# VHH binders against Iron-regulated protein A (irpA), part 8

Target 1, 312 residues: Iron-regulated protein A (irpA), of Synechococcus elongatus (p12608)
Amino acid sequence: LITNQTIQGFVDQVVVPSYVSVAAGATQLEQALQTYQQAPTAANLEAARQAWRVARDRWEQTECFAFGPADSEGFDGAMDTWPIDRQGLKTAAAQPVEQREDSRKGFHAIEELLFAATEPTLSDRQHLVILATDLTKQAQGLVTRWQQASDQPAYRSVLLSAGSTDSAYPTLNAAGTEIVQGLVDSLSEVASEKIGGPLETQEPDRFESFVSRNTLSDLRNNWTGAWNVYRGQRSDGVAAGSLQQRLQQQHPVIAQQLDQQFATARQALWAIPEPIETNLASPRGKVAVLTAQTAIAAVSDTLERQVLPLVQ
Key: E = the ipSAE of ESMFold2; O = the ipSAE of ESMFold2 at other seeds; V2 = 0.75 times the mean of E and O plus 0.25 times the DockQ between their complexes.

## First folded at step 1 (VHH)

Design o01 (framework vhh_ozoralizumab_d1)
Fold by ESMFold2-Fast, scan of step 1:
Structure o01 (fold): chain B 312 residues (1-312), chain A 121 residues (1-121)
Amino acid sequence: as target 1 above (312 residues)
Amino acid sequence: EVQLVESGGGLVQPGGSLRLSCAASGFTFSDYAMYWVRQAPGKGLEWVSEISSSGSTTKYPDSVKGRFTISRDNAKNTLYLQMNSLRPEDTAVYYCAKDRYSSGWYPFDYRGQGTLVTVSS
């Protein structure tokens, strides 16, 4: 099922461009927060909040391929640990951010200071710039780790060397397994934990981006990221050598089912009333959320039970 | 032990009608809001109708409003769905559902096996 073109497209058309997009978003957030610190107007606060949402949305599109450096070298922990240490966050300013526990930095630390109060304090504004500077450094570090050799080979090269004798991926199917497992794990987590946790307890504050009311956008971007990986590119259409094209060629029944399940999940996610945090309490909101959970779980199930065996 | 048993499904031509029933037991039926939800092959669950514990308030999505009517008989612990002007897109397994709490926080904790409605010529 998996070819060299499949792996190259995944890396060069999805993974690397996504991380570059995240780094750009983090840089724009850092700039917006610097502007807000210098001129703390309502307009500059809203611009900073919007910049955070953009950077967060781009980051959420990468969760389905959080293997390799993102996981093993701590980038995901440094950028997106949840829940945060709220009690320690505001008093942590004296400690260099790169030496802090992951629960005192990253997207959700910025979220807390930027969104929890009507307006950040002067000390919050100063702290936000420090946190955004670190987030930008982490995001750029992740881009660098994928594209440039250092003490270790670029991770792009590791994945593209799949099937070579001494590769971390001994066969093309080993790389394919990693890609498909990433899709399974991320969509399963969306259905069972990101949606399922708050749905089961009926506690809206268990939604990961509750403070900013960004959770529905997180979930929609989790779907978008998985869809991009499946199609083999971030732009519209189906890339040559993509998982979708290869399934259409070799396993058309599975491809048709999976295409329909992705479409059904998209419709369900986009039908959820905004914000998800306040609409969970209504019977109609619960139905929409449960419908989305079921549809996303179906995509994950088909990938695990029907696609994963094809790459093992 | 909570039990919900749906019945009344079947094959019907476009434009036809069917009446679904749900027999409830194992809880105080009159204390709970009740729901009909459906699942078409290969699709997620779709909310179809809602009725308050007393029966005084009913709600529908635009897709079925004016065509479907939810009702209940609290003395008989039975929920109904009258479906008129059926369309091929109404083809689905229909489930009767209740919430976990009388507050309406979990409307789908308990649903039955469902009843299949097929709208085809």
Scores: ipSAE 0.000, ipTM 0.114, lowest interface PAE 21.2, mean pLDDT 87

Design o02 (framework vhh_ozoralizumab_d1; at its last look DockQ between E and O 0.21; V2 from the best seeds 0.00; counts 0 for: pae E 13.7 > 2, placed apart)
Fold by ESMFold2 at other seeds, look of step 2:
Structure o02 (fold): chain B 312 residues (1-312), chain A 121 residues (1-121)
Amino acid sequence: as target 1 above (312 residues)
Amino acid sequence: EVQLVESGGGLVQPGGSLRLSCAASGFTFSSYWMYWVRQAPGKGLEWVSEINSGGGSTKYPDSVKGRFTISRDNAKNTLYLQMNSLRPEDTAVYYCARGYSYGKRGYFDYRGQGTLVTVSS
């Protein structure tokens, strides 16, 4: 099922452009926070908040390929740890960010200082710039680890070497397993943890981006990232050599089922009214959230039970 | 005001046992996953146990599995850590922490002041 074209398309048309987009978003957030710190107007605060949402959207589209450097080299931890240490964050401004625990930096540390109060304090504005500079460094570092060799090969090269002796991916199907497992793990986490946890406890502050009311956007971007991987590109259509195209050629009933399940999950996620954090208060809101949970779980289940065996 | 107060630390010989307690107030204790985390001298925070809101699911890293047992009493708003077969490398300040079901292990939104456990001959 998996070809060299499948792997190259995944890396060059989805993964690398997505991480480049994240780094651009982090840079724009850093610039907006610098402007806000220098001129703390309501307009500049809103611009900084919007820049955070844009950077967050881009990051959340990368969840299903957070394997490799994102995980093993600490980028995901540094950028996306939640929950944060709120009390430690308040006193951490004197600590070099590179030496901080992951619970005192990243997207959710910025979220806390930027969104929790009506207006950040002077100290918060200074601290936000420090945090955004580190977020930008991490995002740029992740791009570098995928694109550039140093004392270790670029991770792009690791994946493109699939089928070579001594490769981390000794067969094409080993790389395919990583790709499909990433889809399964991301969508399963969305259904069981990101939606399922808050739904079971009935406490809205259990949603990951409760402070900014951005959780529904996060979930929609998780879906978008998975969709992009499945289709092998971030634009309209289906990419040559993609998982979708290969399945259509070799297992068209599975491909048709997945296409429909992705569409049903999208419809359900986009039917949830913003913000998801208030929908737990009404029976209609709970039904919308449950419907989305079930639809996402169905995509993950088909990938795990029917597609994953085809790449092993 | 969220408050977590650890107790039960002390000096113990290798192979000994100790039971830590954490008194919680200012939030609905039974709605949260709870953690014990520790910080050894000169080291970062390390996750050592996790328990879901109802107490039916627990998790441990290999370094403490089989020796440590997390538990909770939701009626008394209290979290516990039973530590058996203690080793010198278990020496650390132990913190009770409040978290969620899918947060990174060892990462939380509140923690107590900690209680010192010293394992030494």
Scores: ipSAE 0.012, ipTM 0.445, lowest interface PAE 8.6, mean pLDDT 89
Fold by ESMFold2, look of step 2:
Structure o02 (fold): chain B 312 residues (1-312), chain A 121 residues (1-121)
Amino acid sequence: as target 1 above (312 residues)
Amino acid sequence: EVQLVESGGGLVQPGGSLRLSCAASGFTFSSYWMYWVRQAPGKGLEWVSEINSGGGSTKYPDSVKGRFTISRDNAKNTLYLQMNSLRPEDTAVYYCARGYSYGKRGYFDYRGQGTLVTVSS
């Protein structure tokens, strides 16, 4: 099922462009926060908040390929750890950011300082620039690890060498397993933990981006990222050699099921009213959230039970 | 300062039961997922249980499923592990660990000093 074209498309049409997009978003967030620090107007605050949401959107589309450097070299931890240490964050500006626990930096540390109060304080504005500079360095570092060789090969070349005798992926199926497992892990986390945790406890502050009310956007972007990997591209259509196309050719019943399950999950997820955090308070909102949870879990289950065996 | 203090370890015979406790302080206990992890002599850390912040969701690896039960009392800032049908393979230092990310399973950022559980005849 997995070919060299499948892997090349995944890397070159989805993964690398997505990380480049994240780094661009982080840079734009950093610039917006520098402008806000220099001129703390309401307009500049809103521009910084919007820049955070844009960078967050781009980041959340990368969840299903967080394997490799994002995981093993600590980029995901440094950029996306939640919950944060709120008390320690208030006084952490004197602590060098590269020495901090992950709970005092990254997207959610920025989110806390930028969104939790009506307006950040003067010290918050200075601290936000420090945090955004680090986020940009992490995002750029992740692009570098995928695109450029140094004392380690570019991760692009690691994946594209799948099936070679000296690759970290000794077979095409090993790379395929990583790709499909990434989809399974991301979608099951959305269903069981990102939605399931808050729904089970009835605690809206357990939604990951509760502070900014951005959780539903995060979840929709997680779906979008998984959809892009399945299709093998970030634009509309289906890429040649993609997992979707290969399944349509070799296992059309599974492909039809997955295509329908992705569509049903999208419909359910986009039917949830904003913000998801208030939907726990009403039976109608709970039904919408549960419907989305169930639909996303179905995609993950089909991937795990029916597609993973085909790449192992 | 985050503090996790485990207690309740000791020597038990195979087939016996033991209840571990973990007293938490220095953070809002009810806001965090909590874990039990263990380390057998000469081995790495093994995850043995997870509980969400409200206590309604629990997870276990196959090695302990059906024998161990994690619970919490958020009013007392205390985490528990009920261990039944103990086996010699369960011999380890058991650590209470604070979850690092509610939506990011797999990280814990603090653990206590541990309590030794020895299962032998």
Scores: ipSAE 0.000, ipTM 0.172, lowest interface PAE 13.7, mean pLDDT 87
Fold by ESMFold2-Fast, scan of step 1:
Structure o02 (fold): chain B 312 residues (1-312), chain A 121 residues (1-121)
Amino acid sequence: as target 1 above (312 residues)
Amino acid sequence: EVQLVESGGGLVQPGGSLRLSCAASGFTFSSYWMYWVRQAPGKGLEWVSEINSGGGSTKYPDSVKGRFTISRDNAKNTLYLQMNSLRPEDTAVYYCARGYSYGKRGYFDYRGQGTLVTVSS
């Protein structure tokens, strides 16, 4: 099922462009927060808040391939630890950000200072610039780890060397397993933890981006990221050599089932009333959220039980 | 209410094996990632294994990789940890935990009361 073209498309058409997009979003957020610090107007605050949402949405599209450097080298922890240490964040402003616990920096630390109050204080504005500068450094670092060799080979090269002697991926199928497992694990997490946690407790503050009310956008971008990986590109259509195209060619029944399940999950996620945080307990909202959870879980289940065995 | 009940701890000599069990109730066990974490005397919590909801994906830190195996039986709502080639430094209270996956280690929303594993001769 997995070819060199499948792996190359995954890396060059999805992963690297997605991380580059995250770095650009983080840079734009940093610039917006610098502008807001210099001129703390309502318009500049709203611009900074929108820049955070854009950067956050782009990051959420990468969660289905959080293996490799994102996981093993701590980038995900540094950028997206949740929940944050709210009390520690208050006293952390004087501590160099690179020496802080992960729970005192990253997207959700910025979220807290930017969204929790009607408007940030002068101290918050200064702290936000420090946090955004670090977020940009982390995002650029992740791009560098995928594209450039250092004391370790570029991770792009690690995946593209699948099947070569002494490769970390001894076969093309080993790389395919990593890709499919990422889809399985990330979609399972969305259904069981990101949606399932708040559903089980009926506590909307269990939603990860509750403070900003960005959770529904997070979930929609988790779907988008998985769909991009499956179709092998970020633009419309089915990429040559993609997992979707290969399944259509070799296992058309499974391909049709997955295409339908992805479409059903998309419809369900986009039917959830906004914001999800205030609609969780309403009859319409609860049904929509449960429907989305079931549909996302079905995609993960099909990938694990029917697709994963095909890459072994 | 969420309940996690560990069992199977005890005294074992270095090089020995032990199997821990965790009985889960009060939530849909088959829908959650599960973890084993431990706390050695006078130290903080240390993550020792994780497993996805379906049981097909597992991860371990280098300190236990190759020696410990996490598994689950979703039909019985039970999590297991098979511990082989035990070392004195494995001495700790072992907790079954429900929590967050994908790089968010240390954020467990529930854990049991723990079971003591002592590795000494």
Scores: ipSAE 0.081, ipTM 0.543, lowest interface PAE 6.3, mean pLDDT 90
ESMFold2 (binder alone), look of step 2: mean pLDDT 85; pTM 0.863

Design o03 (framework vhh_ozoralizumab_d1)
Fold by ESMFold2-Fast, scan of step 1:
Structure o03 (fold): chain B 312 residues (1-312), chain A 120 residues (1-120)
Amino acid sequence: as target 1 above (312 residues)
Amino acid sequence: EVQLVESGGGLVQPGGSLRLSCAASGFTFSNYAMYWVRQAPGKGLEWVSEISGSGGRTKYPDSVKGRFTISRDNAKNTLYLQMNSLRPEDTAVYYCAKSYYDSSGYLDYRGQGTLVTVSS
């Protein structure tokens, strides 16, 4: 099922462009926060908040391939630890960011200072610049780890060497397993934790980006990232050598089922009224959220039970 | 209905090892990501580790990476945390969790946690 073209398309058409997009978004957020610090107007605050949403949305599209450097070298922890240590964040301003625990930096630390109050304090504005500078460094570091050799080979090269002697991925299917497992785990987490947690507790503030009211956008971008990986590119259509094309060629019944389940999950997610946090307050909203949870779980289940065995 | 029972805490010397367990009931264990979080004396809750429902993905903060290993046995509905090279700074009550906590910093858990004390 998995070819060298499948792996190359995954890396060069989805992973690397996604991380480049995240780094650009983080840089734009850092610039917006610098502008807000220098001129703390309502307009500059709103611009900074929008820049955070853009960077966050791009980051959420990468969660389905959070293996390798994102996990093993601490980028995901440094950028997207949740929940944050709110008390520790209050006292951390004087501590160099490199010495801080992950729960006191990253997207959600920025979210807390930027969105929790009607407007940030003077101290918060200074702290936000420090946090955004670190976020940009982490995002750029992740791009570099995938594209450039250093004391370790570029992770692009590690994946592309799948099937070679002494490779971390001893077969093409080993790389395929990593890719499919990423999709399974990401979508399972969306259904069971990101949606399932708030549904179980009936508490809107259990939605991950409750403070900013960005959770629905997070979930929609989780779907988008998984869809991009499946079709092998970020633009419309089916990429040559993609998991979707290979399934259509070799396992058309599974491909048809999975295509329909992705479409159903998309329809359900885009039918949820914004912001998702208010949907637990109404029967109609709760039904919309439950419908999305079921549809996303179905995609994950099909990938795990029917696709994962094909790459083992 | 959800019940999480932590065990395995105790007193260990710096550099020592300890293995924590969490027995889960009241939900389909394999469908949920599981977490270890801790609370040191006088401090807030700190996320320590995460494992996906299948066990295929794990995440750690820099403070414990390379020293702690999270694992799960879905057949036994049990979550584990293997802690190596323990430091006095690791002294805390450790909780396992399946549900996220909000921006208030309070964790939804079903037990008293398990106390880990690292001292000579």
Scores: ipSAE 0.000, ipTM 0.226, lowest interface PAE 15.8, mean pLDDT 87

Design o04 (framework vhh_ozoralizumab_d1)
Fold by ESMFold2-Fast, scan of step 1:
Structure o04 (fold): chain B 312 residues (1-312), chain A 122 residues (1-122)
Amino acid sequence: as target 1 above (312 residues)
Amino acid sequence: EVQLVESGGGLVQPGGSLRLSCAASGFTFSRYAMYWVRQAPGKGLEWVSEISTSGGSTKYPDSVKGRFTISRDNAKNTLYLQMNSLRPEDTAVYYCAKGPYYGSGSYHFDYRGQGTLVTVSS
């Protein structure tokens, strides 16, 4: 099922462009927060909040391939630890950000200072610039790790060398397993933890981006990222050599089922009343959230039980 | 409540083998990637192996690749680490760890057990 074209498309059409997009978003957020710090107007606050949402949305599209450097080299922890240490964050401003616990930096630390109060304080504005500068450094570092050799090979090269004697991926199927497992784990986590946690406890503050009310956008971007990986590109259509195309060619029944399940999950996610945090308890909201949870779980289950064995 | 209970550690000679087990409870074991991590005396935590939810994908650092094998039994909620060709530098406390929430973890896990000591000496 997996070819060199499948792996190349995954890396060059999805992973690298997604991380480049994240780095650009982080840079724009840093610039917006610098502008807000210098001129703390309502308009500049709203611009900074919007820049955070854009950067966050782009990051959420990468969660289905959080293996390799994102996981093993701590980028994911540095950028997106949740829940944050809210009390520790208040005293962390005096500590160099690179020496802080992961729970005192990253997207959700910025979220807390930017959204929790009606208006950030002067000290919050200064702290936000420090946090955004680190987030930009982490995002750029992740791009560099995928594209440039250093004391270790570029991760792009590691994946593209799948099947060679020196690769961490001894076969093309080993790389395929990593890709499919990323989809399985990401979508399973969306259904079981991101949606399932708040749904089970009926506590809207259990939603990951509750403070900003961005959780529904997070979930929609998790779906979008998985769909991009499955299709093998970020633009519309089906890429040559993609998982979707290969399944359509070799396992058309599984492909048809999976295509329909992705579509059903998308419809369910976009039917949830926004914001999800305030609509969880309503009868319509609860039904929509449960419907989305079920649909996303179905995609993950089909990938795990029917697609994953084809690449093992 | 998440519980991870490791067992199978002990004293072994260089070149020997040990099989570690981890009994998991308090969460849906089959829905999470699992890890083995270790901490040698006076050192930080070192990632040793990863296994996907189904057991179909495994990863190892170069230091243990070809010598260690991670596996899982989802019906029994149990994680295993088969350690072959053990070396003195493998001496460490070995921890079973529950996979991180993708997009929120540090140290590659969000929970670990109490650990089991492995001593490799002549």
Scores: ipSAE 0.000, ipTM 0.191, lowest interface PAE 14.3, mean pLDDT 87

Design o05 (framework vhh_ozoralizumab_d1)
Fold by ESMFold2-Fast, scan of step 1:
Structure o05 (fold): chain B 312 residues (1-312), chain A 119 residues (1-119)
Amino acid sequence: as target 1 above (312 residues)
Amino acid sequence: EVQLVESGGGLVQPGGSLRLSCAASGFTFDDYAMYWVRQAPGKGLEWVSEISWSGGSIKYPDSVKGRFTISRDNAKNTLYLQMNSLRPEDTAVYYCARKGTYRYGMDVRGQGTLVTVSS
């Protein structure tokens, strides 16, 4: 099922462009926060808040391929640890960000300082610039790790060398397993933890981006990222050699089921009233959230039980 | 009623091995990522291992990597921690925990099982 074209499309049409997009978003957020720090107007605060949402949305599209450098080299931890240490964050401003615990930096540390109050204090504005500068450094570092050789080979090259002698991926199917497992893990996490946790506890503040009320957008971008990986590109259509095309050619019944399940999950996620946090207060809202959870879990289950065996 | 019940703790010599088990009930076990977390005497909670609901993603801190192995049996609703090459600093109460949210948060934790590594 997995070809060289499948792996190349995954890396060059989805992963690398997505990380480049994240780095651009982080850079724009850093610039918006520098502007806000210099001129703390309501307009500049709103611009900074929107820049955070854009960068966050782009990052959430990468969660289905958080393996490799994002995991093993700590980028994911540095950028997206949750929950944050709220008390430690207040006292950490004097500590260099590189020396801080992951719970005192990254997207959610910025979220806390940017959104928790009606407006950030002078101290918060200075701290936000420091945090955004580090976030940009992490995002650029992740792009560099995928595209450029250093004392380690570029991770693009590691995946593209699948099946070659001494490759970390001894077969094309080993790379395919990594890709499909990433989809399974990220979608199952959305259903069981990101949605399932708040549903089980009935506590709206258990939604990950509760402070900014960005959780629904996070979940929608988790779906978009998985859909992009499945179809093999970020633009509309089915890429040549993609997992979707290969399944349509070799396992059309599974492909039809998955295509429908992805569509059903999308419809359910986009039907949830915004913000998602308010939906736990009503029976209708709970049904909308549960419907989305069930639909997303169905995609993950089909990938794990029917697609994963085809790439192993 | 969600419950996690740990077992398998005890006294072992340095360099020894021990296998912990955690029996889960009251929820769909294979829908949740699981943790092993420990608390040494007089210290805070320390994450020891994480396993995804499918078993496809497993993580360890450097302090236990290569020595400890997390695994799960979804058919039996059971989580395991195989601990090898035990050191005195591994002495702690070990807790089975359910992952409650995406990033490193614990939702439900068991009662714990004591592991003592000493001569």
Scores: ipSAE 0.000, ipTM 0.214, lowest interface PAE 11.8, mean pLDDT 88

Design o06 (framework vhh_ozoralizumab_d1)
Fold by ESMFold2-Fast, scan of step 1:
Structure o06 (fold): chain B 312 residues (1-312), chain A 122 residues (1-122)
Amino acid sequence: as target 1 above (312 residues)
Amino acid sequence: EVQLVESGGGLVQPGGSLRLSCAASGFTFSSYYMYWVRQAPGKGLEWVSEISSSGSYTKYPDSVKGRFTISRDNAKNTLYLQMNSLRPEDTAVYYCATLRGYSGYDLAFDIRGQGTLVTVSS
């Protein structure tokens, strides 16, 4: 199923461009927060909030390939630990950010200071610049780890060397397993935890980006990231050698089912009234959220039960 | 039957302003993200602005950021685009749209109306 072209497309058309996009978003957020700190107007606050949403959206598209450096070298923890330590964040302002616990930095620490109050305090504005500077450093570091050799090979090269002697991926199928498992884990987490948690407890603040009311956008971007990986590119269409094209050629019944399930999940996610956090208060809202949960779970289940065995 | 009817276009001089409207019917407008997209003569579709179903989130490309403002009135099923500091390169047919599909950074739009022509010239 998996070819050298499948792996190259995954890395060069999806993973690396996505991380580059995240780094650009983090840099723009840092600039917006510097501007807001220097001139704390309502307009600059809204610009900073919008910049956070853009950077967050881009980051959420990468969750389905959070293996390798993102996981093993702590980038994901440093950038996107949730829940945060709200009390520790308040007392951490004097502590150098590089020495802090992951629960006191990253996207959700910035979210707390940017969105929890009507207006951040002077102390919050100074703290936000420190947090955004670190987020930018983490995002740029992740790009560098994928593209540039240092004391260890660029992770792009690790994946592209799949099937070579002494590779971390001893066969092309080993790389394929990593890719498909990422999709399974990401979509399963969306259905069972990101949506399922709030549904089970009936508590709106169990939605991950409750403070900013960005959770629905997070979920939509989780779907988008998975769809990009499946199609092998971020632009419209189907990339040559993509998982979707290979399934269509080798297992057309599975491909048709999976294509329809992705489409159904997209329709369900985009039909949820926003913000998603208000949907637990009404029968119609609960049905919309449950419909999306079921549709996303179906995609994950098909990937795990029918696609994963084809690459193992 | 989903209908989107754009209006408000016209001829305007560089530096001028226009406000576009889109009247939506045949679907639950308040449940959908809405978009403005444009097509300049002989070119492809270019997205101009995005607004969430509640109106709390908006997004713009750099080409119009700071000059264009998208808004909506869910009680009236109407979408708006306020265009300021218009430039000759803003000349295009403007359409309101729902999302047909989302593909990474690329948006695929469902265009239903005839659009409204905006011409920026002296």
Scores: ipSAE 0.000, ipTM 0.124, lowest interface PAE 18.7, mean pLDDT 88

